# VH-VL binders against q8ixk2r445to577, part 151

Target 1, 133 residues: q8ixk2r445to577
Amino acid sequence: FFGMLQNKGLTDYCFDYNPPDENQIVGHQVILYLCHGMGQNQFFEYTSQKEIRYNTHQPEGCIAVEAGMDTLIMHLCEETAPENQKFILQEDGSLFHEQSKKCVQAARKESSDSFVPLLRDCTNSDHQKWFFK

## First folded at step 8 (VH-VL)

Design i1 (framework fv_zigakibart)
Fold by ESMFold2-Fast, scan of step 8:
Structure i1 (fold): chain C 133 residues (1-133), chain A 119 residues (1-119), chain B 107 residues (1-107)
Amino acid sequence: as target 1 above (133 residues)
Amino acid sequence: QVQLVQSGAEVKKPGASVKVSCKASGYTFTSYYMHWVRQAPGQGLEWMGYINPNSGGTNYNEKFKGKATMTSDTSASTAYMELSSLRSDDTAVYYCAREKYGDYYFDYWGQGTTVTVSS
Amino acid sequence: DIVMTQSPSTLSASVGDRVTITCRASQDISNYLAWYQQKPGKAPKLLISAASTLQSGVPSRFSGSGSGTEFTLTISSLQPDDFATYFCQQYYSYPYTFGQGTKLEIK
């Protein structure tokens, strides 16, 4: 699967990554941004290693769970995907992070009107359902 | 201090093109999206689209596709909006406005550029 | 496209008055609404985001409320600097759309 990773509950929002420095693509939080249908910063690839890859810049980035946190950040992809970079895209659209036993949910960013993907207890909410468009 | 400074007023004939500039200062130019909004006499504000200065990627309001072209020059910290094949109904004040990535609302605006299309 | 309708289109008031401006969306936009103030000959200025979040440097007499389809901007005690046109903007869906504006004028 590849394309824009869109939320079922927050119907017009897609995974989006815009690194503040094009020479340093890691460590910044992944956000949700209005889907524009043009790829660019919203183009991701779901791999056989259960990675969500961002390849707009080289070297390629992989979405990772920040250690001890519920936030998704960009990290460099590795030869063998570490557990914090593995998300199981389930038949129902859930993105299940096996290491934490949590699901990726569209959630409001603290003290902001913006949205971000965060790890939350799995609830079968449409805000936890994702698909590639 | 954050400033967005736009180019001066333009008077053009129908069929001409016009290119409006928006020079940014006081912040990291590539960390903010630049939107363009027009305000025609007797009409409300119309969102035209945005450019991501970091990637050069653009997103246009369907109404302005084929009419407006957005570009940016990172070295000059300047965004541009060009209108082609001008008609009288393109007469308006054109604003640039910045968005902190992910916020969607516009915290700073340029002073506006008046474009008048008259035969 | 989401249509934003403001009421009233023109409001006459006196200094010290409490004034309320309403903005209605043609569909549910949750709280993805901003309010802007525009004085004659000037660019709009952001007052409120997320329907109710007051921006830094904006006087506390301004407040916003609402969610879904109906939103209000309130000025608790009108000052001379507040006579301006006020616009609401939805950022729930593309294209972004604005209300037609409410002109607040001296009574």
Scores: ipSAE 0.114, ipTM 0.750, lowest interface PAE 5.1, mean pLDDT 89

Design i10 (framework fv_zigakibart)
Fold by ESMFold2-Fast, scan of step 8:
Structure i10 (fold): chain C 133 residues (1-133), chain A 119 residues (1-119), chain B 107 residues (1-107)
Amino acid sequence: as target 1 above (133 residues)
Amino acid sequence: QVQLVQSGAEVKKPGASVKVSCKASGYTFTGYYMHWVRQAPGQGLEWMGYINPNSGGTQYNEKFKGKATMTSDTSASTAYMELSSLRSDDTAVYYCAREKYGDYYFDYWGQGTTVTVSS
Amino acid sequence: DIVMTQSPSTLSASVGDRVTITCRASQDISNYLAWYQQKPGKAPKLLISAASTLQSGVPSRFSGSGSGTEFTLTISSLQPDDFATYFCQQYYSYPYTFGQGTKLEIK
């Protein structure tokens, strides 16, 4: 699968990666932003290794979870995906992070004006349901 | 100066449709979601849904699916909400409201359009 | 849907009084709660966002508190201009929902 990774509950919000410096694409948090349909910072590829790859810049980035954190960040992709970079997109639209046993949820940061994807205990909330369009 | 100016009051018969407009000025129209909220006489506020003027994407409260249609005209900076198959219990004041960017609550409201449905 | 319940539905008070309005959510909404003031014949006006953030231009006698499921709006010294209906709103999840309103009347 590839395209814009959209939230079912927040229907106009998509995964977005907009690093402050285009020459340093890794180490920053993935955000949610209004879907604009143009690809670029919202274009992701879901691979057979269960990676979510960022394909706008080179080298390719892969979404990963920081140790002990619930934050999704961009890492460099590896030839064989490490466990912290694997997300299982389930039939019901849940995006399950096997290593942590948690699901990706559209959530607002405390004291923040923006939505971000965060790991949360799995529920059947539409804010935890995702699809490529 | 942000302004949302709505169309004037309407009186309709049961079974008719009505289309309310909301003209935006003082900001970039395509940068903000526009929501619709109604209020029946002496009652509380009821969220109807929103439109993203940049994409044309919409989300409706399930209660209004198939009943309300939200559209926008970017060149006129105007959002529209059309209600079909009007019944007497659709009598209400209809508001457009702008979602504050990145915050999701309503920072500016239109003045309201009174829609009266009676025979 | 998240149900928002306000209490009281009607409150009678005098100028200078301290008044408190409560809003309860049927589930945890963190701090995604706004308070609006509505005067007869007018559109609602945003007073407080994120449960406790006072909006620019709103008098300091207004304050909000709470998190999770229980929230309060307080007016520390009621003025004549404050007699209005007050609504809470959750913006944690769609559909957005409002409390039924609290009408603040002259005693």
Scores: ipSAE 0.005, ipTM 0.544, lowest interface PAE 12.2, mean pLDDT 85

Design i11 (framework fv_zigakibart)
Fold by ESMFold2-Fast, scan of step 8:
Structure i11 (fold): chain C 133 residues (1-133), chain A 119 residues (1-119), chain B 107 residues (1-107)
Amino acid sequence: as target 1 above (133 residues)
Amino acid sequence: QVQLVQSGAEVKKPGASVKVSCKASGYTFTGYYMHWVRQAPGQGLEWMGYINPNSGGTDYNEKFKGKATMTSDTSASTAYMELSSLRSDDTAVYYCAREKYGDYYFDYWGQGTTVTVSS
Amino acid sequence: DIVMTQSPSTLSASVGDRVTITCRASQDISNYLAWYQQKPGKAPKLLISAASTLQSGVPSRFSGSGSGTEFTLTISSLQPDDFATYFCQQYYSYPYTFGQGTKLEIK
């Protein structure tokens, strides 16, 4: 699967990655932004190793969650995907983070109008359902 | 110290093209979307589209597709907006505006460039 | 496209007055609404984001409220510096759209 990774509950929002510095592709938080069909910043690939890859820049980035954290951040992809970079896209659209045993949920960032994907206990909420568009 | 400085006023003949510049300073140019907004004399604001300086990707309001072309030069920290096949109804003040990262509204605006199309 | 409609188009008021400007969206935009102030010959200035979040440096006499489809901008005690045109903007969905503007002029 590849394309824009869109939320079922937060209907107009997609995974988006726009690092503040072009020379540092990794280390920044993945956000949710209005789906615009522009491609690159919202283009992700779900791989056979259960990675969510960002291929817009070189080197390629892979979404990860650090131990004890609930935010999704961009890491460098590895030859063999480490556990913190593995997400199981289930038939119902839930995106299960194997290492933490939590699901990716569309959530409001603090008190702002910004949205971000966060790890939360798995529920049957539409805000935890994702699909490639 | 964020600043957006636009090029000066232009007077063009119908059928000509014009390229407006917006030079950014005081922040990482490639970290923020740059939008263009038009204001015809005595009228309201109209969103034209944006460019992502990091990727060169653009998205246009359908009304301006084929009319406006947005580009950027990362080495100069400058965004450009070119209008082709000018008509009198393209007479307006054109603004560049920075999108606040992750917040979608415009926190800093250029001073505006007046484009007048007359014979 | 989401259509934004402001009311009134022109408002005459005196210094010290409480004034309110209304903005309506043609569909539910939650709280994805910004308010801008524009003085003659100048670029717009961001006043309020997220329908009610006052931007740093903006006087506390300005406030915003509303959600869904109906929003208001209130100036609790009008000052001479406040005579300007005010625009609402939805940033819920592309294309971004603005209201037609409300011109606040001295009575």
Scores: ipSAE 0.006, ipTM 0.537, lowest interface PAE 12.4, mean pLDDT 85

Design i12 (framework fv_zigakibart)
Fold by ESMFold2-Fast, scan of step 8:
Structure i12 (fold): chain C 133 residues (1-133), chain A 119 residues (1-119), chain B 107 residues (1-107)
Amino acid sequence: as target 1 above (133 residues)
Amino acid sequence: QVQLVQSGAEVKKPGASVKVSCKASGYTFTGYYMHWVRQAPGQGLEWMGYINPNSGGTSYNEKFKGKATMTSDTSASTAYMELSSLRSDDTAVYYCAREKYGDYYFDYWGQGTTVTVSS
Amino acid sequence: DIVMTQSPSTLSASVGDRVTITCRASQDISNYLAWYQQKPGKAPKLLISAASTLQSGVPSRFSGSGSGTEFTLTISSLQPDDFATYFCQQYYSYPYTFGQGTKLEIK
C-alpha cells in the first residue's frame, strides 16, 4: 500500500513529514496535517516488512518509536527492519506497534494546537483507524 | 527578527498578468508554509492557497484554481503569487502570511501589495 | 465550505469598556479558531490561536473562549490602541475561511 495515510476519525488529517533541514531528514516528529492530495510530505509506503516508509528524500526514512516514548519519529531505514519500526496494519484499519503493544492514535499535541500520531492503548475508536488514499 | 517584505503597488489593465513577491528574512524559509490571502476594498479576508517552499508543493482554494499560480525561490527566500487574465474584481490588497508547519494559523504577515485593475 | 459569521458587524465603545465579539461556525470546528486584529492600512496581527491561546506579546486584557460552533473574543478594559477590525478564522478544514469582521469604533 502507498499514498496518503489518512485517519478515519479525523477525516481531513493525514500523516505528514516536513524535515526542517534538507541535510537532516531524520530525527524529527511525524505530525498530522490537513490532507492536500499532492503527495510529497504526505506520501508514505507500507512495506512487506511492516514499515511505514518516507521515500521523498535519500536516504529513505522509516517511522519509529523509541522505547518508553509515545511519539512517532523519523529514523533511517535498515536492511532488516528493527522492532521499533514495525507497525501491523490490521484488517480493521488499526496500526499496531507490536514492540509496545499499543496502537497509533490521532491525538492533540501537548502544548500545541496541532494533531500528531501517538501510541495509545488500543481501542475501537475511529481515531485509531487508518487507510491509504 | 522575522520579516515578510512584499513588492510595491501595481496598476494593471484588464487581461494583463501581475506577479507579487514576498521576501522572507529572519528564519529558515523552507521550514514554514507561505499562504496568500486577498482583501478586496472594504471587504473581508479570503484565503487563496499556500506553497511549501521545501517541496514546491501547493494547495489552492478552488475559487483561485486557474487564476493564481504560487511559486518560490529558495535561494532568494522569496515566495511569488501570479494572477493571470486580470479583471476589475481582482482589485484587492494581497498578503503573504507564514504558517509554522503544523500550526495552521498565520503568525507573521507581509505588509500587503495593492493590485488595481482599471482601464 | 465552512461559513464564519461574526456579530456585531460594528461595535461602538468607550475606553475602559468591556467588549465582546462573537464568531459562529456553520459546523463543528472544535477549537481550530484564530483571532486577528487589523488596523487601518496595516496587515492583520495574530492575537489568539486554538480559540483561547493568547499569543506572546498580546496584552492580557484580550481573551478568547468557546468550542464547537460558538466563540467569543473579549477585551476586558478597552484601550485607545484597541480600536480596529477583528477577524476570526477557522483552520479545521480547507478552504480556510474568515468571518466578515467586526469593526470596533470610538463611541
Scores: ipSAE 0.040, ipTM 0.688, lowest interface PAE 6.4, mean pLDDT 88

Design i13 (framework fv_zigakibart)
Fold by ESMFold2-Fast, scan of step 8:
Structure i13 (fold): chain C 133 residues (1-133), chain A 119 residues (1-119), chain B 107 residues (1-107)
Amino acid sequence: as target 1 above (133 residues)
Amino acid sequence: QVQLVQSGAEVKKPGASVKVSCKASGYTFTGYYMHWVRQAPGQGLEWMGYINPNSGGTYYNEKFKGKATMTSDTSASTAYMELSSLRSDDTAVYYCAREKYGDYYFDYWGQGTTVTVSS
Amino acid sequence: DIVMTQSPSTLSASVGDRVTITCRASQDISNYLAWYQQKPGKAPKLLISAASTLQSGVPSRFSGSGSGTEFTLTISSLQPDDFATYFCQQYYSYPYTFGQGTKLEIK
């Protein structure tokens, strides 16, 4: 799968990543931004290794969850995906992070107006359902 | 200190084009989206679209597709908005406004550029 | 498009008054609403984001409330500097849309 990764509950929102510098694509939080349908910052690839890749730039970035955190951060992809970069996209649209046993949920960023994808206990909420458009 | 400085007033004839500039200072230009909003005399605010200076990617309000062109020059920290085929109803004050990526609202605005279209 | 409707369109008040301006969205926008103040001949200034978050440097007499489709901006004790036009803006969905504005003028 590849395309814009859109939320079922927040129907107008997509995974979005805007690296502050084209030469420093890692270390920042992935957010949810209004879907614009043009790819660019919202174009992701779901790989056979269960990675979510940001491949519009070189080197490619892979979404990861750091130890003790619930936020999705951009990191460098590895030849063999580490466990913190693996997300299982279920048939029902759930995006399951196996290492933490939690699901990716569209949630409001604390002390901010923006929505972000965060790890939460798995529920059957539409805010935890994702699809590629 | 964050500052957005726009180009001066323009008077144009119908059918002409106008290009408005917005020079940013006091922050990392590529970390913020630049939006354009216009206000016709005595009227409310109308959102035109935005440019992401980091990628050059643009999103236009459907009403302005084919009419407005947004560009940016990262080396000059300047955003541009060009209107083509000007009509009298394009007479307005045009504002650039900054969005911190992901916030959607506009925390800093340029002073505005008055564009008058008259024969 | 989401239509934003403000009421009243014009409000006359005196210094020291408590004033309330209402903004209604044509559909649920959660709390994705900002309030701006505009003085004649000047650019709009952000006052409140996320319906109720007061921006740094904005006087505490300003407050916002609401969620879903109904929102209010309140000025608890009107000062001379507060006579201006106020706009609400939804940023829930494209295109972003503004209310028509509420002009607050001296009674």
Scores: ipSAE 0.236, ipTM 0.778, lowest interface PAE 3.9, mean pLDDT 89
Fold by OpenDDE, second read of step 9:
Structure i13 (fold): chain C 133 residues (1-133), chain A 119 residues (1-119), chain B 107 residues (1-107)
Amino acid sequence: as target 1 above (133 residues)
Amino acid sequence: QVQLVQSGAEVKKPGASVKVSCKASGYTFTGYYMHWVRQAPGQGLEWMGYINPNSGGTYYNEKFKGKATMTSDTSASTAYMELSSLRSDDTAVYYCAREKYGDYYFDYWGQGTTVTVSS
Amino acid sequence: DIVMTQSPSTLSASVGDRVTITCRASQDISNYLAWYQQKPGKAPKLLISAASTLQSGVPSRFSGSGSGTEFTLTISSLQPDDFATYFCQQYYSYPYTFGQGTKLEIK
């Protein structure tokens, strides 16, 4: 699976990664932004290793959740996907983070008009449903 | 002050193994990737792979798969690289090198560890 | 693998000279290119990243330019401390690869 990773509940919002420096593509937070299908900022790949790869640069980035955090941060991909980079895109559209046992939810960023994907307890909310477009 | 201090020179016979250490200080060890680069005599630098100290995850240059094993001890802020089945052409200076997240280049290097393989 | 070719392999120059080292990539690597300085028996030292970004503490006489497949490291006025071997490194894709090096020696 690859392309734009779009949220069902937060209509027309997709995973978006736009590091301030394209030479430093790791270490920043993945956000949600209107799906525009342009550029490389919204191109992701779900791999057989259960990674969500930012496949726009060949030192590829993989979305990870750091210890004690609920945000999605871009890390380097590894030969063997680490536990904090493993996600299960389930049939119902839920995106399950294996290590935390939580689901990725589209949420409003605190004190902001922007949106971000956050780890939350798994629910039946459409804000926790995702699909590739 | 960021420092990477590597273990001392090693002399090994063919078929043996060697484990090089790289102790980091002056920064949060788990906040950076640690790479390994070797330099054979009269040759250029060769990237071997990296480890993520935070997760323990690794990524190897295909050339060094089965040859090099990278590990880390977060409690000791130390990265390790073990070379197995040593051959004469494994003779080189081995460097650990720090990468700030997303940089993909190396801002700090260890002083290097000379590994000599000879009969 | 991306092959990085430096030229010249050896460069003889005098203090005060303007010197230029070239690094060529076997394919387009955009600006994902770093330059290092290495002195005998010492670890490499990062000079420039992103082809042209001078690192903190590096003298302003050092500069980098280029994109795509051709890159240059320039020392505007060579100082005694600058005699060393210089390496370029691409980080466009795995595996990262380095140039063979350019030894800058005293004429």
Scores: ipSAE 0.009, ipTM 0.621, lowest interface PAE 9.1, mean pLDDT 92

Design i14 (framework fv_zigakibart)
Fold by ESMFold2-Fast, scan of step 8:
Structure i14 (fold): chain C 133 residues (1-133), chain A 119 residues (1-119), chain B 107 residues (1-107)
Amino acid sequence: as target 1 above (133 residues)
Amino acid sequence: QVQLVQSGAEVKKPGASVKVSCKASGYTFTGYYMHWVRQAPGQGLEWMGYINPNSGRTNYNEKFKGKATMTSDTSASTAYMELSSLRSDDTAVYYCAREKYGDYYFDYWGQGTTVTVSS
Amino acid sequence: DIVMTQSPSTLSASVGDRVTITCRASQDISNYLAWYQQKPGKAPKLLISAASTLQSGVPSRFSGSGSGTEFTLTISSLQPDDFATYFCQQYYSYPYTFGQGTKLEIK
């Protein structure tokens, strides 16, 4: 699977990572942004090791969740994927983080007009359903 | 302080082209999308499209495809919008506007560039 | 494309009046709506984002409300500096679209 990772509940929103202030490639939160259909900052690869990979820049980034946290952060990819970088994309579209037993949900960022993917208790909500375009 | 400073007014003949500039200062130029908005005399605002200065990627309003070309120069922190094959109905004020990254609305606008196409 | 319709197109009012401008979207845009003020010969200025979030430096007499398809901009006590044209804009999906504008003029 590869392409733009779109939310079923927020129908026009996709995973987005554009190296922000100072052009830093890793260390920042993954956001949701209006889907533009052109790849690049919204182009992700789902690998056989259950990584969500951002290959647009070198070195390559892999989405991770720190233990006890709920935000998705861009980290450097490793030779062997650590557990905090593994997400199970299930047949129903849920994106399951097995280490935490939680699902990725499209959620509004506090004190902001923006949306971000966050770990939440798994539900059958369309806001927790994802697919590659 | 964030500033967007646009090039001066242009008067062109039909068939010519014009390139409007928008110089950014006071922030990291490549961290924010730059949009272009058109306003014909006495009319409302029309979104033309945007450029992502970090990637060079553009997204055009279908209405302006083939008419407008957006580019950027990261070394100069400047965005450009070029209009080709000018006609009298291209007469308008053209604005650049910065999108607040992750929040999508326009938080800063350039002062506008008046383009007049004289028959 | 999402069509944004403002009413009224022109509004005459006096200093001290409470004025309300309405903006309607042709489909649900949640709260992805901004309001801009434009004075003659000037660039638009952002007043309100996310339908109701007042921007820094904007006087507290301005407020926004609504969600989905119906939105309002209210000026609680009109001041001379407020006579301008006001535009709503959806930023829910591309292409971004604006209302036709409401010209607020002296009565």
Scores: ipSAE 0.007, ipTM 0.563, lowest interface PAE 10.0, mean pLDDT 85

Design i15 (framework fv_zigakibart)
Fold by ESMFold2-Fast, scan of step 8:
Structure i15 (fold): chain C 133 residues (1-133), chain A 119 residues (1-119), chain B 107 residues (1-107)
Amino acid sequence: as target 1 above (133 residues)
Amino acid sequence: QVQLVQSGAEVKKPGASVKVSCKASGYTFTGYYMHWVRQAPGQGLEWMGYINPNSGKTNYNEKFKGKATMTSDTSASTAYMELSSLRSDDTAVYYCAREKYGDYYFDYWGQGTTVTVSS
Amino acid sequence: DIVMTQSPSTLSASVGDRVTITCRASQDISNYLAWYQQKPGKAPKLLISAASTLQSGVPSRFSGSGSGTEFTLTISSLQPDDFATYFCQQYYSYPYTFGQGTKLEIK
């Protein structure tokens, strides 16, 4: 699957990655922003290795969660996906992060004025359901 | 450098329609959502909705559904807000406001367009 | 809908005074609150975002604080240019809502 990764509970919000430094694609948090249909910063690919890839730059970025953290960050893609970069997109739309056993949920980021995807205990709420558009 | 310039004051009779324009300059028009905010005389601010100028997709405050129609012209870098079936209580100053990318608050505002409905 | 309530509705003050305007949300909005200044006949101007982030070009005598449901805007030493109406706005959820405004007038 590929396209804009939209949240079912948070109306028109999509995964968005727009790092402040255009020359450094890694190390920053993935945010949620109003879906705008412009393919660059909201275009993601879900791969057969369970990665969520950001294909705008070379080398390609892959969404990851570090151990003990709940934020999604951009990391470099590997030839073989590491466990912290694997998300199971389930039939009901939940994004299950295998290594932490938690689900991706749309939430507000307390230290900024933006929405972000965060790892939370799986509750099967609409805020934990995602689809490619 | 960023400017939002709105059309001039309008005086309309009840039942008429009015279309307010907001011409953007100094930035990439299709990269930012445009919102509309209303202010009745001596009153506070009311959010009406927004338009995505790239897609034409709109999101309206329930209060203004069926009353306001938002459109945009990408080649002219202009957003429009049309009010139909005007009533005296539509008399207000109408503002366009640009959403700051990623932050959702309004960083630039048009000067406002006064719409007076009287007969 | 989230209801925003400002206090006071009108505030009389003198140049040099410290003034505080409060804004209350009907539910938790974290820090998703902006403050705008509006002078007669003009469009609102953004002063503060994210409850406490002062915007570029806004004098340092302005400050914002608060989170959750209670927020304040403070002007530490009032200047003549500061007499205006001030509005708080939540951008936590749609529809976006504003407080009713606080008119700051010369004493």
Scores: ipSAE 0.007, ipTM 0.555, lowest interface PAE 10.8, mean pLDDT 85

Design i16 (framework fv_zigakibart)
Fold by ESMFold2-Fast, scan of step 8:
Structure i16 (fold): chain C 133 residues (1-133), chain A 119 residues (1-119), chain B 107 residues (1-107)
Amino acid sequence: as target 1 above (133 residues)
Amino acid sequence: QVQLVQSGAEVKKPGASVKVSCKASGYTFTGYYMHWVRQAPGQGLEWMGYINPNSGYTNYNEKFKGKATMTSDTSASTAYMELSSLRSDDTAVYYCAREKYGDYYFDYWGQGTTVTVSS
Amino acid sequence: DIVMTQSPSTLSASVGDRVTITCRASQDISNYLAWYQQKPGKAPKLLISAASTLQSGVPSRFSGSGSGTEFTLTISSLQPDDFATYFCQQYYSYPYTFGQGTKLEIK
């Protein structure tokens, strides 16, 4: 699967990655922004290794969650996907992060009005349902 | 200082078109979405859509698809909103308002452009 | 479309009064709500974002609260400059929608 990764609950919002410095494409938080339909910074690929890859810039990035954290951060992809970079896209649209036993939810960024994907306890909320457009 | 300065009042006949401008200054024009909101006399605010000046991408409220056209001129830091086939119920004050990437609300607004449609 | 309903439509009050304006969404919008102030003949001004975050330069007598479907804007001690129309706006989903407005007028 590939394309814009859109939220079912936040219906016009997509995964978005636009680092301020193209020489430093990793280490920044993945956000949600209004879907623009043009790919680019909103184009992601879900791989057979259960990675969510960002291929718009080089080197390729892979979304990860560090131990004890709930934010999705862009890291360098590895030859064998580490557990913190694996998200199980379930048939119901949930993105399950098996290492933490939590689901990716569209939520407000702390201390701001920006929306971000965060790890939260799994629920049947539409804010935890994702699909590629 | 951030400023959005809109064009002056317009009086049009039914069936005509009108093009409202919104000139931005005091910030990087291409770093912010520009939204258009209208307000009929004595009424509330109605969102019309937005343009991303960096890409030219537009997103319209379904109600205004085929009626409103949004464009921008990055060299002039100006956004435009054109309404076609004007009717008397298009009489309103039209505002431009900016949205910072990731904020989604409107932190600065233009002063408004009054459009009156009458025979 | 998400329908935003404000109450009351008109509120008469005196300087020094505590006033509360309510905004209700037709569906759960979490905290994705902004409040704007509009004076006659002027453009709206952002007061509060994220239901409760006071914007820089806005007097501390203004506060917002609520989540889900019910939200309130409170002015703790009305000043002459506060007589205006107040609008709530949801930015949860397109199309963005506003409440019909609450006109705060001198009693």
Scores: ipSAE 0.006, ipTM 0.568, lowest interface PAE 9.9, mean pLDDT 86

